# VH-VL binders against Lactate racemization regulatory protein (larR): the designs that were tried, part 35

Target 1, 221 residues: Lactate racemization regulatory protein (larR), of Lactiplantibacillus plantarum (f9uss8)
Amino acid sequence: MVLTDIEYLLSYLEAHHVPTIKKKRHTYLTYHGLAEHYTYVLKDGIIKNSIILQDGREYNLSYIAKPDVISLLRDEVSRSTDQPFNVRIESEYATFYQVNRVAFWKYVNSTPELQNYVKNYYRKKLSENILRLQRMVMNGKKGAICAFIYSLVDLFGRKVNEGILIDFVVTNDDIAGFCGISSRSSVNRMLKELRTDGVITVKNHKFIIQDVSYLLDQIAN
Key: E = the ipSAE of ESMFold2; O = the ipSAE of OpenDDE; V2 = 0.75 times the mean of E and O plus 0.25 times the DockQ between their complexes.

## First folded at step 18 (VH-VL; framework fv_ebronucimab)

Design d1 (from j5 with heavy chain Q65E; at its last look DockQ between E and O 0.81; V2 from the best seeds 0.00; counts 0 for: pae E 2.05 > 2)
Fold by OpenDDE, look of step 18:
Structure d1 (fold): chain C 221 residues (1-221), chain A 122 residues (1-122), chain B 111 residues (1-111)
Amino acid sequence: as target 1 above (221 residues)
Amino acid sequence: EVQLVESGGGLVQPGRSLRLSCAASGFTFDDYAMNWVRQAPGKGLEWVSGISYNSGSIDYADSVEGRFTISRDNGKNSLYLQMNSLRAEDTALYFCAKDTYFEYGQGYFDYWGQGTMVTVSS
Amino acid sequence: QSELTQPRSVSGSPGQSVTISCTGTSDDVGGYNYVHWYQQHPGKAPKLLISDVSKRPSGVPDRFSGSKSGNTASLTISGLQAEDEADYYCSSYTSSSYYVVFGTGTDVTVL
């Protein structure tokens, strides 16, 4: 059985008995910038990474709900800005591999499979962010929200009778942070519009997408 | 002008049932979640129950779970609270509170009723 | 379903400033910006005073302000006036149950 790149990494980390840390919901994974001694790999759980802007606003980058070398993205952001990069645990718990940074890169540099993983990681993240930017800037704020909601399908989507359940509670405040919307009331209003138009509904605090086509039409793709 | 008018309160014995009503006006009722909040005499506010705009989401405080039932009739702009198996500790002024979102929890209560008093006593 | 912790009472003289704290956890006050404040005069229904940590509704004097740091939100009343004598309650969205929890309430007395 051929392992995916991430599966290979995980198997490698396990084989080398890399220690793990477990953190509770709404705690933060602490970083020390580029001076951080550890490379962290999300093993299981859900996290939200974000950037704190100079004015104190929080820009939400992404939810991550599958194994991911979160330190790679952090390091790239840190190279570009001194703004704090936050990783908040969103699931009940999240588990991380804690790898010595030097050791991590030693592994990568000596293992073609890991080199390939890292290469593809950057490519994937770049592509995802480019697409995000395109969708969020080209269709106004409502389009941005639509794009964001649609993006949740891959992460948390589950088919139900009524449509696609986003099986994760996303707050309107979070939506505002993902979409660069300064007013939560504005988010509320736009969500109301989507509801009124039969695009989405909410059940048990979770979104159900009833009209995926509408969302796609609002996305400049 | 937004108005919320509670009714149905009264004196009842423990174990009995009571049904509260809240008549809403002055806003689009089915655009907003609604909540019941109670306040025991001389005590603080306690969230009791919430119901989303279309009743798709309903929750209760642990203290009333299994005994109380929240419901709404959007056609009548009315909110209800069926209270069964009443206890002395349920004695309180019950407020209906309008939410600012169609789903409860994330909004705030911008309008409150005057409250209806429920007294549970032997 | 734990209540948010508020001081039982605070007092001040007219013109002074008083602050009411509202302490929760990372699952409510610390986790979200859904902290709201309500004012309740004796025999009256609660009234929205501050929403979303620091937003002041129309009609609320600017001497009322809200802030938050960590797991503690604060309501500050500057230039305390006699009419400010009331009970004050904070509330917050909570991730544990996905509804709202109230603070224990604070009695503000104007001396």
Scores: ipSAE 0.871, ipTM 0.932, lowest interface PAE 0.6, mean pLDDT 94
Fold by ESMFold2, look of step 18:
Structure d1 (fold): chain C 221 residues (1-221), chain A 122 residues (1-122), chain B 111 residues (1-111)
Amino acid sequence: as target 1 above (221 residues)
Amino acid sequence: EVQLVESGGGLVQPGRSLRLSCAASGFTFDDYAMNWVRQAPGKGLEWVSGISYNSGSIDYADSVEGRFTISRDNGKNSLYLQMNSLRAEDTALYFCAKDTYFEYGQGYFDYWGQGTMVTVSS
Amino acid sequence: QSELTQPRSVSGSPGQSVTISCTGTSDDVGGYNYVHWYQQHPGKAPKLLISDVSKRPSGVPDRFSGSKSGNTASLTISGLQAEDEADYYCSSYTSSSYYVVFGTGTDVTVL
């Protein structure tokens, strides 16, 4: 009977017959700056948050790879709000609960377990943003790439005979976007260094990390 | 100077096999993915197969999967295409193409060979 | 199974502009910026003309430009010259199968 915060939220939404929508790979759920009347909760699938930089590049902020609320960064009262990020589907499909914003906050405000979810959500997101800021300002380009690859272990890592498989295809454009690197050739050169030093290898389009200690040594503390 | 030189083409009967080779020079071969691209007479370009720098990723176009095998020998700076169970529709000029990345598809093809002609006819 | 759709032919007089479209899906042209353009003169190997939607390699004249909107990429040749008469192919990475797909090809004729 005891549910984790997210299990409680999902059960609550099911019990209230909240409708779901399904989106396919590389389509967008929401766009940065556009008005939106709904709160979305990821039921299954993988999404990527991003924003458009002044030079036109999409700057990638994070993956969400397990059930969670897409964003709670705007006020509780408005019927609509500007979305803080582009949200793109990265799995073959993703499914979301679609909840009217005002109704969502009414559910939260009447339900202590959902209030606890929201408090923990903000604490988690604050911690994640601090770590993201550290990655952006405290590393050179190689250190940023190492930090990003290491961060994928928690999201997609799986132990195999050859090392730690990152069980998701991450392209060099994705890496450039997560690391704030405008030159894809710079990403390629630094990945080449990691390959020649025996730190990573590739199998079936996916990275296998062979030397985690090397990655950690390259990351600023 | 980057050079890619294909060889091994020719006239063969349907159902037979050929092995194409591509000799690479002028760059560090094992830094890059390699590709085979074909062009039937009077037709467009068709990607046939790609192989990552370490042979850890290999893919084939649906039209050749199960019949063709791509391989590379990084010690000899050479790319190969073993073509089994050849059909008339495999008749084409076969190009060796260098990728700019260690996985195919995420770079572009910056250097191409002149191609080797494969003709499958009775 | 997928190929990128291009017009079969496009023509223009010297000095005019022509535009070649390359239409795919969200799994290829729309999903990433791995769209490239190759020029092929008769009897010759293809040559890279535009990489990554809009980047010109050294030696490619600035009259060649590329862009993308949604699932459609475009190559524009401004100030068309006789030497631009050739076949043009787009290509893209496809995330559905993780390999490369070419467009159907466009014959550019300089009138």
Scores: ipSAE 0.627, ipTM 0.836, lowest interface PAE 2.0, mean pLDDT 88
ESMFold2 (binder alone), look of step 18: mean pLDDT 92; pTM 0.939

Design d2 (from q5 with heavy chain N54R; at its last look DockQ between E and O 0.73; V2 from the best seeds 0.00; counts 0 for: pae O 2.1 > 2)
Fold by ESMFold2, look of step 18:
Structure d2 (fold): chain C 221 residues (1-221), chain A 122 residues (1-122), chain B 111 residues (1-111)
Amino acid sequence: as target 1 above (221 residues)
Amino acid sequence: EVQLVESGGGLVQPGRSLRLSCAASGFTFDDYAMNWVRQAPGKGLEWVSGISYRSGSISYADSVQGRFTISRDNGKNSLYLQMNSLRAEDTALYFCAKDTYFEYGQGYFDYWGQGTMVTVSS
Amino acid sequence: QSELTQPRSVSGSPGQSVTISCTGTSSDVGGYNYVHWYQQHPGKAPKLLISDVSKRPSGVPDRFSGSKSGNTASLTISGLQAEDEADYYCSSYTDSSTYVVFGTGTDVTVL
């Protein structure tokens, strides 16, 4: 039985008795620019990465909804580093392994399986960043919203009789932040168009996608 | 020219039922969530229930859960509140409120009716 | 939390400023920017004053303004006028099963 890269990392951390911490909804694990001595690995829960724009709006970068390392953007030798994002808990709770940064990189540098995890981590993050750039550059506001909603399928999608349920509450303010849209009224107008065209509906405050092809048709213009 | 007109209030004994109606005009009714808000005499506003534009989301205040049922008929531009097992503490002026969004909570209430009075007394 | 906390009453003289607080938790006022303010004169239906913390609808005088810090939102009435004497309620989105919560209400008196 062969472990995936992330399963190997989690097993390694458990074998080394790495402590965990637990955080509740809408509290922060880290803040942009805060010096941090630990590397965090998500064990359970959902988090959101963001930064604050000059006009005070929150620009949302990504969700992490499966076990993964929170960030590896800084050099591997420093005892501490400035955090690149705000990290807020979006689930009721989230649990993280808390490992000293220098110790984490010692583990990686001595363990080929962890080195492979790190290589795959960077490839995955590069691909995600390319898709974010495409959303912002290639689409108007409606296309950006369609691309964002479509991206939620891989994170939270579940097939139900009514279509594809996005099994997570995403607010119109969150959509504005992910799509770089300055006003919620603009988001609401675009969502009204999707509702009127039978592309989305809501059940229990969650989106159901009823026409995935429509979303895809809007992304490439 | 948005108008919301509540009806169906009155004096009833505890344990009985009433059905409130709200007739809407001046906007596309099935584009928006709708809400019931009540105000007991001399007291503040209390949100009672909300319903999304096609009834896909429905919630109730804890104080009325299991006794009240919200519904809407988009063909008649009408919102309803069925109130069963009425108690003295349900005595209030009941307002119909239009949401600005198709889901209640993320919008605000831009238009209100004048309310219909419900009195529950022996 | 079943309701947001507001002061019971606030008073001021014409031309002065008054501020009404609305305090909740990280599950509502602190966690979201869906805080709204309503004005209610005696015997009348409530009327929207401020949406989304600080946005003033057309027809609402610019002496009404809103802000938020942490778990507390504030409504400020500058240049208080006689017609501002009314009850004021805040409301918020909440990530509980009800999704909407109102404040306890504040009676504003113009002296």
Scores: ipSAE 0.627, ipTM 0.844, lowest interface PAE 1.9, mean pLDDT 89
Fold by OpenDDE, look of step 18:
Structure d2 (fold): chain C 221 residues (1-221), chain A 122 residues (1-122), chain B 111 residues (1-111)
Amino acid sequence: as target 1 above (221 residues)
Amino acid sequence: EVQLVESGGGLVQPGRSLRLSCAASGFTFDDYAMNWVRQAPGKGLEWVSGISYRSGSISYADSVQGRFTISRDNGKNSLYLQMNSLRAEDTALYFCAKDTYFEYGQGYFDYWGQGTMVTVSS
Amino acid sequence: QSELTQPRSVSGSPGQSVTISCTGTSSDVGGYNYVHWYQQHPGKAPKLLISDVSKRPSGVPDRFSGSKSGNTASLTISGLQAEDEADYYCSSYTDSSTYVVFGTGTDVTVL
């Protein structure tokens, strides 16, 4: 069995007995004071990355529900802005490898497989963000919401009789933060429209996509 | 003007049943989740039950789970609370509360009824 | 189904400022910006006072303000007036199966 790049990284970290930390839901992985010393790798759980704008608004970047070198993205954001980069735990728990930053890069620089992982990491993140930007900018706020909801399919989607269940609770605040919408009431209104039109329904505070085609039509491709 | 009018309260003995109603007007009823909130005499507010805009999601407080049933008739702009196996601790003023979201929990209650008093006593 | 913790009572003289705290957990107050405040005068139904931590509905004086830090939300009443004497309740979205929880309530007295 050939390991994927991320699997290789995880195996490598395990083999080197890299310590892990476990965080509870809705706590934050703090970088202050630690950012200079550690590289964090999500081992398991779900996290939300976000940026706090100068005016206090939160811009949500992404949900991450699989192993990921979170610090790589954080570092890139930090190079471009001094705005705080937040990592909030969204699952009951999340576990992170806490790797000495120097050691991490030593590993990367000495291991072709890890170099490849890092290279592909940046490529993937770049591609994902470009696509996200395109989908969320081109069709207004409603289009952005549609794009966002659709994007959740890959992360949390599960086929059910009624359609595709997004098996993850997403709040209006979350949606607003992902879509750059300042008014939660606007989000609510647009969601109601989607509901009324039979595009989505909500059960137990989770979205069920009933008309994927509609969402796709609202997304600039 | 949004109006919520509760009815159906009264004095009942323990173990009996009572059905509360809430008549809503002044807004698109089926666009919003609805809630029951109760307040025992001299006590605080306690959320009792919530129902989504089309009854697709329902939840109850642990204290009433299995005994109370929330329902709605969107055609009549009405919210209901069937209360079975009533206990003394169910004695309270029961408010109908309009949600601001179509699913209960993520909104706030922007309109409240005057409440209907339920007294459970032997 | 734990309630959010509020002080039982708060008092102040006319013109003073009082603050009511609402303490929860990372699963409710600390986890979301869905904290709301309700004012209830004796014998009356609750009235929405503040929504979403700090949003003031139309008709609510600007002397009412809301904020949140960590797991604690706060309602501040500045320039306390006699008509402000009432019970105040916070509420929050919660991850529990009920999805909504109220605070224990605070009796505000104007001296």
Scores: ipSAE 0.180, ipTM 0.738, lowest interface PAE 2.1, mean pLDDT 91
ESMFold2 (binder alone), look of step 18: mean pLDDT 92; pTM 0.934

Design d3 (from q5 with heavy chain Y108W; at its last look DockQ between E and O 0.72; V2 from the best seeds 0.60)
Fold by OpenDDE, look of step 18:
Structure d3 (fold): chain C 221 residues (1-221), chain A 122 residues (1-122), chain B 111 residues (1-111)
Amino acid sequence: as target 1 above (221 residues)
Amino acid sequence: EVQLVESGGGLVQPGRSLRLSCAASGFTFDDYAMNWVRQAPGKGLEWVSGISYNSGSISYADSVQGRFTISRDNGKNSLYLQMNSLRAEDTALYFCAKDTYFEYGQGWFDYWGQGTMVTVSS
Amino acid sequence: QSELTQPRSVSGSPGQSVTISCTGTSSDVGGYNYVHWYQQHPGKAPKLLISDVSKRPSGVPDRFSGSKSGNTASLTISGLQAEDEADYYCSSYTDSSTYVVFGTGTDVTVL
């Protein structure tokens, strides 16, 4: 079996006995900017990355629900802005590898497989963010919400009789933060519209997508 | 004008049952979750139960779990609370509260009924 | 199903400012911006006072304001008036199966 890039990284970290830390839901992974001594790799759990704007608003970047070198994205953001970069734990627990930053890059620089991982990491993140940006801005706020909901399919989607269950509770506040919507009530209104139109339903505080085609039609491709 | 009118309260002995009703008007009933909140005499507010717009989600406070049943009839714009195995500690003014979301929890209660008094006493 | 912690009572003279705290955890007040405040006069049903931490609905005077820091939300009443004498309750979205929790309530007295 050929390991994926991330699997290779994880195996490498395990082989080198890199310590892990476990964090509880709704706690934050603390960073110290570019002076951070550690590179963090999400081992398991779900996290939310966000940026705190100068006016105090929170811009949600992404949910991450699979192994990821979260520090790489953090560092890139930190190079571009002094705005705080938050990593909030969204699952009951999340586990992170905590590797010395210098050691991490030493590993990367000496291991072709890890170099490849890092290269592909940046490519993937760039592509994802470009597409997200396009989908979020091209069809108004409702389109943005549709795009966001659709984006959750890959992360949390599960086929059910009624459609596609998003097996993760996403709050209106979160949606507002992902879509750059200043009013949560506006989000609520738009979600009601989608519900009324039979596009989505909600059960146990989770979305069920009933009309994927509608969502796709609202997304600029 | 939004109106919520509770009914069905009264004096009952412990172990008996009572069914509360809430008649809603002035808004699209099936667009919103509904809640029961109670207040014992001289005490604070206690959330009792919530039901989503389509009854797809229901939850209860631990204190009433297994004894109370929340339900709704969207065709009648009515909310119900079946209370079984009543206890003295269930004595309270029971409010019907309208949610601002179609699921309970994320919204707030923008409209309340006047409440209906339930007294459980031997 | 733990209640949010509020002071039992606060008091102030007319024209003064009083603050009511509502302390929860990262699973409720600290985890979300779904903190709401209700005012209840004696013998009356609760009335929405503040929603979403700091949003004031129509009809509520601007002397009522809300804020949140960490696991504690606060309701501030500036320019205290006699009619402000009432019980005040906070509520929050929670991670529990109930999804809603109330505060213990605060009795505001105008001296």
Scores: ipSAE 0.438, ipTM 0.829, lowest interface PAE 1.7, mean pLDDT 92
Fold by ESMFold2, look of step 18:
Structure d3 (fold): chain C 221 residues (1-221), chain A 122 residues (1-122), chain B 111 residues (1-111)
Amino acid sequence: as target 1 above (221 residues)
Amino acid sequence: EVQLVESGGGLVQPGRSLRLSCAASGFTFDDYAMNWVRQAPGKGLEWVSGISYNSGSISYADSVQGRFTISRDNGKNSLYLQMNSLRAEDTALYFCAKDTYFEYGQGWFDYWGQGTMVTVSS
Amino acid sequence: QSELTQPRSVSGSPGQSVTISCTGTSSDVGGYNYVHWYQQHPGKAPKLLISDVSKRPSGVPDRFSGSKSGNTASLTISGLQAEDEADYYCSSYTDSSTYVVFGTGTDVTVL
């Protein structure tokens, strides 16, 4: 009955006839360091935030897999309009509301329900980023991979007979980028250990977690 | 020394079946995905099918879907390709290829057999 | 795209450089760094030459190099030698239900 704050935001954007754009898999919505005049709100699809280094490696920061604002790091009075991250579409398509950045903040400043959305957005993102920081500084590459795989449960997890299916194809290169691991061979070695120990298995190119307690034990370090 | 030895090829008439085998040695067979790749006479390489380390992921090229079945027996270090309803277009040298990853697609093929020839002719 | 596009043939004199293109889409070459190159001499099985766009295995001469831009990967053979006369194939991970795709192949002739 009562709209969640994201449902309120989406309804607000629809009521104001905010236009949408649609982007295909593996194209970019925004690029790190380029000027951006819009705030984007994910309506449908899955995206990945990253920074691409000069040597072509990606440092992956997060997935957004449910409706949410792509970034609120700049407000209407910020001098710089540069985007903090690359945003790539990881689903077949993704659809975004496209809102002028200054106009978006005017909507927020005049609307208490949107102010609550923004407050809760920052709390959520702070919590998520603290977890990611912990992952990156944890002792050992195996712990980072375990933490990352566990984080996928909330995003893509579905209970099946064999365990928890991660209902999204995650490549070993993506894992390397999320875990700050420089080589795919290191990722492959750690995944082999998890496979051999009965922690994960693969079906239809997707991971199934068979031993969640093992993953959690690696994070508790 | 990694070795992959294919067998089971031969001359068959259209509509018949053959079963190819690939005997693997010199590596831990159930750590890796395996693939079949074929090459028609004078033509290029065509990926036919792949199977993950545990048979949990299996797929086929469109040209063979529904007619071919890949399988593996990790206890015998063996990869198989059951080829049913053979057509003239299936005439090729069939290679067994070791993947470098436990899931096909995300690795490369670091070792290949010498192939077994399948000729489909009436 | 059910296969990656390569030129049918390329030729060069000993000591020259030749480049072989491998063109796909955002579903394969453009979207992933899982592009590999194989060398095949007549009557022989293919042999890995380059993995992951540009990584050269031990024992492969440094005159072989790989790169990628957009939807096109490239294999460059610098300082062409007689033994480089062979067929060359690229492969890629793909979003399709097959997950693997090969290029059409390129005959390299040393003049």
Scores: ipSAE 0.678, ipTM 0.865, lowest interface PAE 1.5, mean pLDDT 89
ESMFold2 (binder alone), look of step 18: mean pLDDT 91; pTM 0.928

